# VHH binders against Protein DOG1-like 4 (DOGL4), part 70

Target 1, 232 residues: Protein DOG1-like 4 (DOGL4), of Arabidopsis thaliana (Mouse-ear cress) (q84jc2)
Amino acid sequence: MSKMRNLVEEKFLEFYESWVIQLELYLHQLLIAHNNNTMSETELRHLISKLTTHHKAYYTAKWAAIREDVLAFFGSVWLNPLENACSWLTGWKPSMVFRMVDRLRKSRVVLVEAQVKKLEELRVKTKFDEQKIEREMERYQVAMADRKMVELARLGCHVGGESVMVVEAAVRGLSMGLEKMVKAADCVRLKTLKGILDILTPPQCVEFLAAAATFQVQLRRWGNRRHYVTHS
Key: E = the ipSAE of ESMFold2; O = the ipSAE of OpenDDE; V2 = 0.75 times the mean of E and O plus 0.25 times the DockQ between their complexes.

## First folded at step 6 (VHH)

Design t15 (from t13 with E102Y; framework vhh_6qgx_2; at its last look DockQ between E and O 0.14; V2 from the best seeds 0.00; counts 0 for: placed apart)
Fold by OpenDDE, look of step 7:
Structure t15 (fold): chain B 232 residues (1-232), chain A 123 residues (1-123)
Amino acid sequence: as target 1 above (232 residues)
Amino acid sequence: QVQLVESGGGLVQAGGSLRLSCAASGFTFSDYAMAWFRRAPGKEREFVAAIDWSGDSTFYTDSVKGRFTISRDHAKNTVSLQMNSLRPEDTAVYYCAAKFPYYTYDSSEYDYWGQGTRVTVSA
């Protein structure tokens, strides 16, 4: 079934495609910096800054879009099914990045004790924040199921002008709650990312960002291949 | 054009109260955390208080806890700082700042700044 894309979806899809292309370019630079060790600390910091700015741009665009239609991000049409399946409240789950850090530690990244301690503190904080959001989400879902969803279902059986207005109001209420949760989640994401980058050295940051970007790009590629195979 | 305009500063006696206000324009106010910083004579700018984009979370420096209250009004695109029990050491130029999307104590991370409003607390 060809899902009718609304204007928000179309615009964000275009944005995201461009954004991913730029991410791939940055990934290439990160990999060069990491593998050749040819860049000074100043240059590395600049590269890190470019990436952080790039991510900030994504969330700026996202928040602009969700203000118009937050529901578009629940079942994002610009993502493949695999990417969507890996999403937590319309994005990556903040606590998952610590697994990535752990993987780096097992490979070539050597962290001093002070870094390890700070990372653990950040991990605990991030987890707490995630759980808080999840509790709010659960509360919201229960509340909605008891009232608004029932009303929506009831109204769906009656086609009329007045019913449409009531449905729209109900949807707006739902959307507002979702928007708040999404924004809260995004804040935890960005705080976590910043927290990690503040703990790591510039070379370690480059490695971490390269790994993160690689994972994102590969997830998209793998998901696209899978989707193509199942629908060909 | 992005603009943050502070108001409400002035001269007040120790133990007195002031309410600072910051009017924001030129950006999506509801997406930004807001903060107040201050710079005392001969000192560096320091964090005072912040409020998240939703208004649900606030944070204060230790020296102002229990005395200052930060709030925001989305309808008016304003952030306020209620300052009670003022002390001479609170004398400073107070700055309003905005940061997308969450607040920090680090002034260098903020995106937009006001010109400041002077608060003078006499003994």
Scores: ipSAE 0.867, ipTM 0.940, lowest interface PAE 0.5, mean pLDDT 92
Fold by ESMFold2-Fast, scan of step 6:
Structure t15 (fold): chain B 232 residues (1-232), chain A 123 residues (1-123)
Amino acid sequence: as target 1 above (232 residues)
Amino acid sequence: QVQLVESGGGLVQAGGSLRLSCAASGFTFSDYAMAWFRRAPGKEREFVAAIDWSGDSTFYTDSVKGRFTISRDHAKNTVSLQMNSLRPEDTAVYYCAAKFPYYTYDSSEYDYWGQGTRVTVSA
């Protein structure tokens, strides 16, 4: 099923490269909006909507790809080693985005107490959901070393109809388990992002999205430069 | 093209039961949370029940909890709502809705909607 896996990786690589280029274009628009106080609330909401739609498109494409080959997202070929090292269950760690909210403390527009309270409640909820998934991942990793799985791995060392079929069924089960966990993690990511945007005003949303996109783009650039240095 | 087609609505006496079905096509059903909303005459659309993309988690508005059961069949691309112990206040047009990737009580966030199926509960 090597051909199916190769096609998934190739197609998602092409998608991801285009998606990142568009993210950089949106980042440019966010930075202009942040520095230009003449934009209307309607114009800011439109820009925020473009970013939200862009992220939704990423997860739509990702879920199509993980249905075919979830393992492609663990050690992804479209990410550099630094991006892969910073991944938590194939993407950003949900609680980490609250560090991007810290940038709002440097804004001239102060967060009102009601917003601070709601952000703290969201942070606690996000951390709870994140830890629940981490417990599921640890349980999954332990299950890899269960007696039954060890026996299946031993049988897989001997090529033969019966043992090959049993091992293939076990591998399919493992992939389905990973797919379910990745989808759960992505749901926490999207709920966290939406929660933050629902709490913030449109100018604050623009500042937050600019900070998040800047971090993502810069992490990619830092990793790409290090890769060239280590291979040059 | 994307379609959600509801069936199973009709007239029923108070205390009776109905099973609504929603057939989905034109999108990857297994990636979407599915929900039922209803709109009574002169009222806004309200959340009734939801089931997540996995089928493992179900959610209900308090007024139907214990009476209604939502389920999904990934092989048939259908979501169903079994309605028991029906009350006159359950009278409404029932809408099937799909949202990527998780359900919400906010009807404005749903990606796809059926045309609705009418449920009338006589007193």
Scores: ipSAE 0.688, ipTM 0.869, lowest interface PAE 1.4, mean pLDDT 87
Fold by ESMFold2, look of step 7:
Structure t15 (fold): chain B 232 residues (1-232), chain A 123 residues (1-123)
Amino acid sequence: as target 1 above (232 residues)
Amino acid sequence: QVQLVESGGGLVQAGGSLRLSCAASGFTFSDYAMAWFRRAPGKEREFVAAIDWSGDSTFYTDSVKGRFTISRDHAKNTVSLQMNSLRPEDTAVYYCAAKFPYYTYDSSEYDYWGQGTRVTVSA
């Protein structure tokens, strides 16, 4: 049966569609800045600020929505199946962003030795933080499964009907734990993004943000085009 | 250098009002959630109120809801706590704190702390 969308999913779908359209508009500005030798450092910093503000708006809206329904962010209705398949704890995997930095180094961006050292330190820190979150998620999943099985076994032995309240409590506990894990993952994402932008010069930040926005937009477009092409 | 500097504390009668202010410097203020904690004599530090990095979301501990209002001013890099209808149990040292990127009630997770400002509410 087709999934019903609740108010949280409907509101965030509307928000996200608008947010991506605005990201596409900022991408055009980033590409112009990339090709424009005459833009001042002030103009570049202004554009970078627009992009960082736009990303912060996404997380502000996400965290508000998660408080209402964190499960909506696992298999999101506002993402196509390709986008959902690429998610790590409801978003891009922080350590994977360094592959984009590596690609830029091969083609467009020249980094000095000090920047390379700082980026490597950040990569190691990011991976460490990811692994910490993954361990916490595993512990949480095991603990919830163990508690749930014990509660269900007790109810199966002597009381029908009371299992509804126990299941509801278990789901509530799972949702609270998932919210904590999703926010921890977002913290790592934001620390990684901020760290990269702090290490790079303004022109390099524009290159990075353009590459990141291009990837996001193309992943969405490709996933959507596959859907339309196969249905006609 | 990072600094959080509280002001506005003092002695006030029960039922009175105070406005605490916290001036922030040395970090990108708009990237941080801001919070107020307090420590009453002989007690542990406890969460009072928080405001997210955009200012759109606030949270209050139950005992201060409806009486306290947290706000932030990105132009001045300040966070404020308007404290109305004060009670003797609100007597404490109040601390401003900052955390990247979202607030929590767990004081151990905060990145920066002020020195505190003393609030005394007399019966």
Scores: ipSAE 0.540, ipTM 0.792, lowest interface PAE 1.9, mean pLDDT 86
ESMFold2 (binder alone), look of step 7: mean pLDDT 89; pTM 0.909

Design t17 (from t14 with E102F; framework vhh_6qgx_2; at its last look DockQ between E and O 0.83; V2 from the best seeds 0.00; counts 0 for: pae E 2.6 > 2)
Fold by ESMFold2, look of step 7:
Structure t17 (fold): chain B 232 residues (1-232), chain A 123 residues (1-123)
Amino acid sequence: as target 1 above (232 residues)
Amino acid sequence: QVQLVESGGGLVQAGGSLRLSCAASGFTFSDYAMAWFRRAPGKEREFVAAIDWSGDSTFYTDSVKGRFTISRDHAKNTVSLQMNSLRPEDTAVYYCAASFPFYTYDSSEYDYWGQGTRVTVSA
């Protein structure tokens, strides 16, 4: 009846708000490291490791929450409408991150030929993995449409324990299938992120991570401002 | 607390077989990739085999491919390494490791480690 937040949504909202605040603090450190030019390679690798750990912590919490309520991640209460509109299967689209690398290359980052070749190989692999997930998602949606047609006809003629069991099994199957697809997409996201960071040098990683964090923060800021203008 | 407990090590003649097992507790086993590493006497720890979180993908270092088989059992929260056609060069302490969410060859990327189980292959 009312659009109430369940326990999973409330817990993840609290987590996400804290997670974004910490991301903003790391962004500050990334910008200082970039502008100051005084950090050693060891210190840069430590900062990069903190960002990597922070991103892994997000997915660890997400996968725990998905186990309880995968649908919460489709139109999430902890994101503004602009952030939700930019989502591909509950997150950023892996292949789009290479546009950020391309932009950095055009402005500030100098890549050697070996890095360019490795990045292109990673881009191709990432697109292949995305397309595989998209095909599986399409097959899943078709299977659900076919099954739903049959079950709708049967449920229209019967109300009782047998109909309840069939509906419950279908809902469990849907949730399990969505969970698997979301996890597969997250693996592509993490593999792509790790792949980029492995190819780039520590200073280049700092540039990339700063750009990525800036984009995420700005998307949130712009979405909140447009939300207020639209609703107030 | 998180624990990875290896078992099944021992002394075996060259050409023999051994099955290692690793029992996991204290974390969501089904979300983690699992791997086996080994440390031979006087050498650094090296990657042996891995299996992804879903069980659908496995990988083996070249020296063990075709002889070793990694598998996982989500009902018992265990990962196993079946080692066939053992060679003296396989003598090592074998370690179970877990990484969220996919496996890697870089041991520094692993979240949890076992204490190890000794495998000795005599000539």
Scores: ipSAE 0.411, ipTM 0.738, lowest interface PAE 2.6, mean pLDDT 85
Fold by OpenDDE, look of step 7:
Structure t17 (fold): chain B 232 residues (1-232), chain A 123 residues (1-123)
Amino acid sequence: as target 1 above (232 residues)
Amino acid sequence: QVQLVESGGGLVQAGGSLRLSCAASGFTFSDYAMAWFRRAPGKEREFVAAIDWSGDSTFYTDSVKGRFTISRDHAKNTVSLQMNSLRPEDTAVYYCAASFPFYTYDSSEYDYWGQGTRVTVSA
């Protein structure tokens, strides 16, 4: 059965489709910049700024949407199953980007000792922050399972208008906690991204951003292909 | 229109206290980290304190730790800075700033700024 999309889902789906298209355009620019060593530092910084602004726009839209319906982002209909499977609290896992940096280091990116140290510090911090959120999530899940889910289950046994209202209130309560956790996770994501970009040189930033964008775009493409094959 | 309006500045003797307030409007206050910066005479703007979007996390520059307290009120869209044990070196124009979605030490990373309120601490 096709999941009925609510208004929030539809609106965000439209936004996300447009956002991804723009990301692909930026990716193209990043690749050109990466392959063309003639771009000035100023030009590179400008391109980096465009990308960071683009990401900021995503989260601005996301936070607006989750305020209305955070549950829409748990099982995001605008993502394919592969993208959803790779999601951690409605987005990419912050610690994952360090693996990407490591891959870049193994290729052509040469980091000075100072950069390596800073990256390691950032990695440790990011991991700590992730774990903190995960612990909070666990606490939340336990608390909700014990109280809210039981309440919902009990209410589900009663058919009536009043019971529906109570259920809705309970769901809203659950949603508030989820929203907080999602926002916290997003902050870790963006802090991590900013941290990396602050450590890397402009050329390195371009390479990193290109790799990240490539990964995101390819994940979407691969997931879509698989989904269509499976359901064809 | 986005607006941050600071208040609560004034003249105070060393050892005294002031409470600054910043009223925010024109943006989704609950999505932004808030911060206070200050500019002393003849000096550059410096970070003082910040509070995350939720209010759960705060950060202070070393010189104000233990003396200043930043807080926010989501219902009123305000951020406050309680300043205790004020010192002459705290004399500055204090600015309220907003950043999405987290705070930083870098003033250039903030999205919105107030006009500032003057704090003068006499010896």
Scores: ipSAE 0.854, ipTM 0.933, lowest interface PAE 0.5, mean pLDDT 92
Fold by ESMFold2-Fast, scan of step 6:
Structure t17 (fold): chain B 232 residues (1-232), chain A 123 residues (1-123)
Amino acid sequence: as target 1 above (232 residues)
Amino acid sequence: QVQLVESGGGLVQAGGSLRLSCAASGFTFSDYAMAWFRRAPGKEREFVAAIDWSGDSTFYTDSVKGRFTISRDHAKNTVSLQMNSLRPEDTAVYYCAASFPFYTYDSSEYDYWGQGTRVTVSA
């Protein structure tokens, strides 16, 4: 909350801190379920549903916030520098979760051939969707250095009149373009998560979600330690 | 509060056209994928067409490709289904559905549903 200037940033910081605390509570439940074989399939499915709902709540809040200020998500004040450095279009890179799934193949959880085939099909689709978005971002970045944008920047040095309105319209266009790309990336993230959970059994889903949540929580902890050690 | 209201159903002869409309209220329409499902008498609900939150991505079941067109209007909070070259097999109650943030073929994954509008195609 300290040193925040933007109302969107203040509101999302408060939301995100609460969301992370709840994620840690769910992680605790996932680890208990993983370590104990006492839970029924119905109980495991209920826990998986809680995690899925929790992630959907994050994107619901995020999309409301990016509608107001998408740039708040490029270098977020609620994330430490390490978390920001690891971001791909304001979040985790979707194909990265397949590395976590590959780790499961060498654990106590054994994937059957049918699951391996479906996961490979999903991986290929996910990488294709990522590449499509990366090409759109590359086109966006090139457009920032375009002759028209350079000319608009020159006009922005003059105050008043139609020049100001033209610059403001261009800036709004840039923000809308980023919002569209972020939403597209978030859809790939949620489709990838859903696809993996649909392929895995409930015990495998619990192990996968526990691994993903552990990584997210530990990355935050490691980055916070790095940040605060400099002034401790 | 949350409402999806379908309109435009009716009776039409084979080869005819109908335009279904769905008016959405009570949620952030522009964040939701919108879809049309249908249910023929004595059958389960089946996917017909979907459009993503942006309006750029559309998907159709094979039996309606080239005949049906889905579109959305964010200013009016509406999704429409233009149905051309209608066949007796298209006879069903048509339902509007909303899903955050993407569409699926699985009707159980949709967050909000309309009450349906009846389409009857006679030979």
Scores: ipSAE 0.666, ipTM 0.856, lowest interface PAE 1.5, mean pLDDT 87
ESMFold2 (binder alone), look of step 7: mean pLDDT 89; pTM 0.906

Design t18 (from p9 with G102Y; framework vhh_6qgx_2; at its last look DockQ between E and O 0.86; V2 from the best seeds 0.77)
Fold by ESMFold2-Fast, scan of step 6:
Structure t18 (fold): chain B 232 residues (1-232), chain A 123 residues (1-123)
Amino acid sequence: as target 1 above (232 residues)
Amino acid sequence: QVQLVESGGGLVQAGGSLRLSCAASGFTFSDYAMAWFRRAPGKEREFVAAIDWSGDSTFYTDSVKGRFTISRDHAKNTVSLQMNSLRPEDTAVYYCAASFPYYTLHSYEYDYWGQGTRVTVSA
């Protein structure tokens, strides 16, 4: 069981490091597109599509990994402590991206009234979906303190035979519950991202994606710097 | 290679029932939302029903709600559409589609498609 968790962590760490390097390359392309305004609409849509595909690839790899060991994503070894501290259900909190959207209202590429209304509708919907998941997590945490779960934990002090199988079944049940919640949260993340991109024009999408990627890359660099200083 | 293969179509009289099945291979079925779309002669492709990756969330177009039931079997990598109380207006080619990670009402947002199975409902 512990050996399988180590293998999942090693594999995803390797994937994540490569994924972040590619994100930095896409960020460079987004910044060039934003600053020069020389790209056609077709070229901008192609670049936006590359970023969307890149984010979907992350969730494809993540869902494969959580099927094997969802607990690896609670306190991930491929994330530094700062990145882990900023996580909500193993990833970014969907409603936080609207802070980056609000920045677009002050930018060179201004939003029209129709876009502002659609973004507000999406923000309300995203908040509602977040609250649903938070209620499920609360119910999960309460269920962990349930008499039946406490009884199963007590059985874990007796090694061997039937008690081992009962404890293993309970642990699998707990993991399946967490997996379901993480997948639900990831669906809200991708729906929120897609919803924003569907509302924005291609130049606005480039500016938004550049802001999001810059924040993610900067947070990792800040956390890595602080982590090394702390361990030194 | 990714494949979605539909089966179960045929000719049935109004008021009858048919069960459509879609067998999926070449991708991680349990991570994908599955949907059924249909296209009647001379009409555009329309959404019929969807089921999420967990099987807990389903959505139906109003015209089939209460008559059709979508279900999935992770062990067999299949999605099924049980069609009851069939009407002549249900006559169409029915398509199975897969989307990661959630379902949508828009056909252009689906990642994978089957070739379709024909359903003809006679008066």
Scores: ipSAE 0.683, ipTM 0.865, lowest interface PAE 1.4, mean pLDDT 87
Fold by OpenDDE, look of step 10:
Structure t18 (fold): chain B 232 residues (1-232), chain A 123 residues (1-123)
Amino acid sequence: as target 1 above (232 residues)
Amino acid sequence: QVQLVESGGGLVQAGGSLRLSCAASGFTFSDYAMAWFRRAPGKEREFVAAIDWSGDSTFYTDSVKGRFTISRDHAKNTVSLQMNSLRPEDTAVYYCAASFPYYTLHSYEYDYWGQGTRVTVSA
């Protein structure tokens, strides 16, 4: 079941394992903060800032890696099959986080009308941005199957060096498009996250971030158990 | 080391034009959104214009819409601000700023700043 990994995959796997370990530590702190009503607003804001910085670090590393090999992220070897199955353009789908907010609202989190309105506006915007990206992504995917590429495919594996060059050029073109779409998606992810955090109070932010981190960590655990995968 | 160096400022008459340029170095320019801010005498720094990392998206404050154009050149690691139909109220020090990975209206969210270039528009 072991696949050959390239250098980009190996490096990012190592990074991601470390990043997840740190996320679990922050999750622990978030849970403590959530259960501790004695923390000041300043302390809560500091914790929130640490989490946002941690996420920013992930995307900094990701963007460096995708510049070298964006295709590595469309078969992410550092993720288990369950995590990959839940991925949208190499990450979490931005609109999904609103379900987490809805769950919190149905539990203990009380939102004022102004917050509810702003969240709905953000939800609509996020969905719109997702759809734009999806349409553009489809354009790149469909473009891969142009006349020449289809003809080369028909000719089979016994093609000359010129055909190889054509295929490589096509793959490069696709990769450039994919990189652009992945970056666009990442921007929507981070904007959505920031938007939610700007609407919520610090205590509400802590609850939300705890829920999000919990979901991420548990998804990884569930997938690992299901597929007998170990990452550390 | 990270550097943002603005140029193109100067004195111009009302109705005139200027083109500001900002040269970036020391970071991965193509990963950052770029923006222009300005600070007029006796006023707070305010957002003027921004462009996303790809150059596909731009945003302008209302007072400069239709007059100012922001653009970027990835090959040269530069961001520019074409300012047309300048008004005395455009008089300010203009700052170039970089933000990963998207632009915002809030100056405190930007990662890197230039030293600024002075633009003076006479009546």
Scores: ipSAE 0.875, ipTM 0.937, lowest interface PAE 0.5, mean pLDDT 93
Fold by ESMFold2, look of step 10:
Structure t18 (fold): chain B 232 residues (1-232), chain A 123 residues (1-123)
Amino acid sequence: as target 1 above (232 residues)
Amino acid sequence: QVQLVESGGGLVQAGGSLRLSCAASGFTFSDYAMAWFRRAPGKEREFVAAIDWSGDSTFYTDSVKGRFTISRDHAKNTVSLQMNSLRPEDTAVYYCAASFPYYTLHSYEYDYWGQGTRVTVSA
């Protein structure tokens, strides 16, 4: 398993480094669009589409990688310790994105009443889905403690291939359960992102995407600058 | 090359049953939500049924609830639509569609489409 972790981690590290560089390039374009009202609505929608496609590409690569080794995404080698500490089930917590939406509501960009109502409905739905996943994770951990750990403890005094096969089966069971929960969390992340972009106007979408990308870049830079980062 | 190939369409009498199948290739089937849409003569495509990537969640348009069942088989990379108690109003070309990673009700948000299979329900 440790060899598969290293190979998966190496491949995703290369992907993630490239993905972040491209995100920073898109951030530059978002900031230009936000600070300069010369772009047409069509041009704004194309930029928003580029960001949406970029985020979907991240999840496409992630789901391929977790099929091989979901555990690589818990304490990821491509993230600094601050980024890892802020993770909820291998990514940003869906409900937290609404802090950026709250900033939009406080800005000079005014949301109409219909948008505010739809955003609140989405916030409630997102939190509900998030809590369902948290309850499932808790049930999984309890079930594992009740059954798998007892079996491992009982077999811990045995030597030979049969004991190894039982341990391997328990690890596979853990990995499959975690994979399902990570995918469920990613679906909530993508649904929440899409839901927000569907409610906001194109200029508002640009501001939101810029805020989200800025946060991600700053979290990475601040964590690296304080020398708490391990990059191998 | 991505392909979605529908089969199982045909002519059936009202009250009868038909099972549609859609074979998927060229993408990671287990990561995609799958849906069926239909287009009656002179109308736009309309949503019929969907199933999420895990198979745990399904959704049906009101007119087919209780009559149609969507299912998926990850070993065969297929999605199926069991259509029971068919009505003349179900006459349409049925399309299989795929979206990463969740389904929606809007056809324009789907990544891949089949060419369709004709279903005709005689009165």
Scores: ipSAE 0.613, ipTM 0.838, lowest interface PAE 1.6, mean pLDDT 85
ESMFold2, look of step 7: ipSAE 0.572; ipTM 0.823
ESMFold2 (binder alone), look of step 7: mean pLDDT 85; pTM 0.870
OpenDDE, look of step 7: ipSAE 0.855; ipTM 0.933
ESMFold2 (binder alone), look of step 10: mean pLDDT 85; pTM 0.869

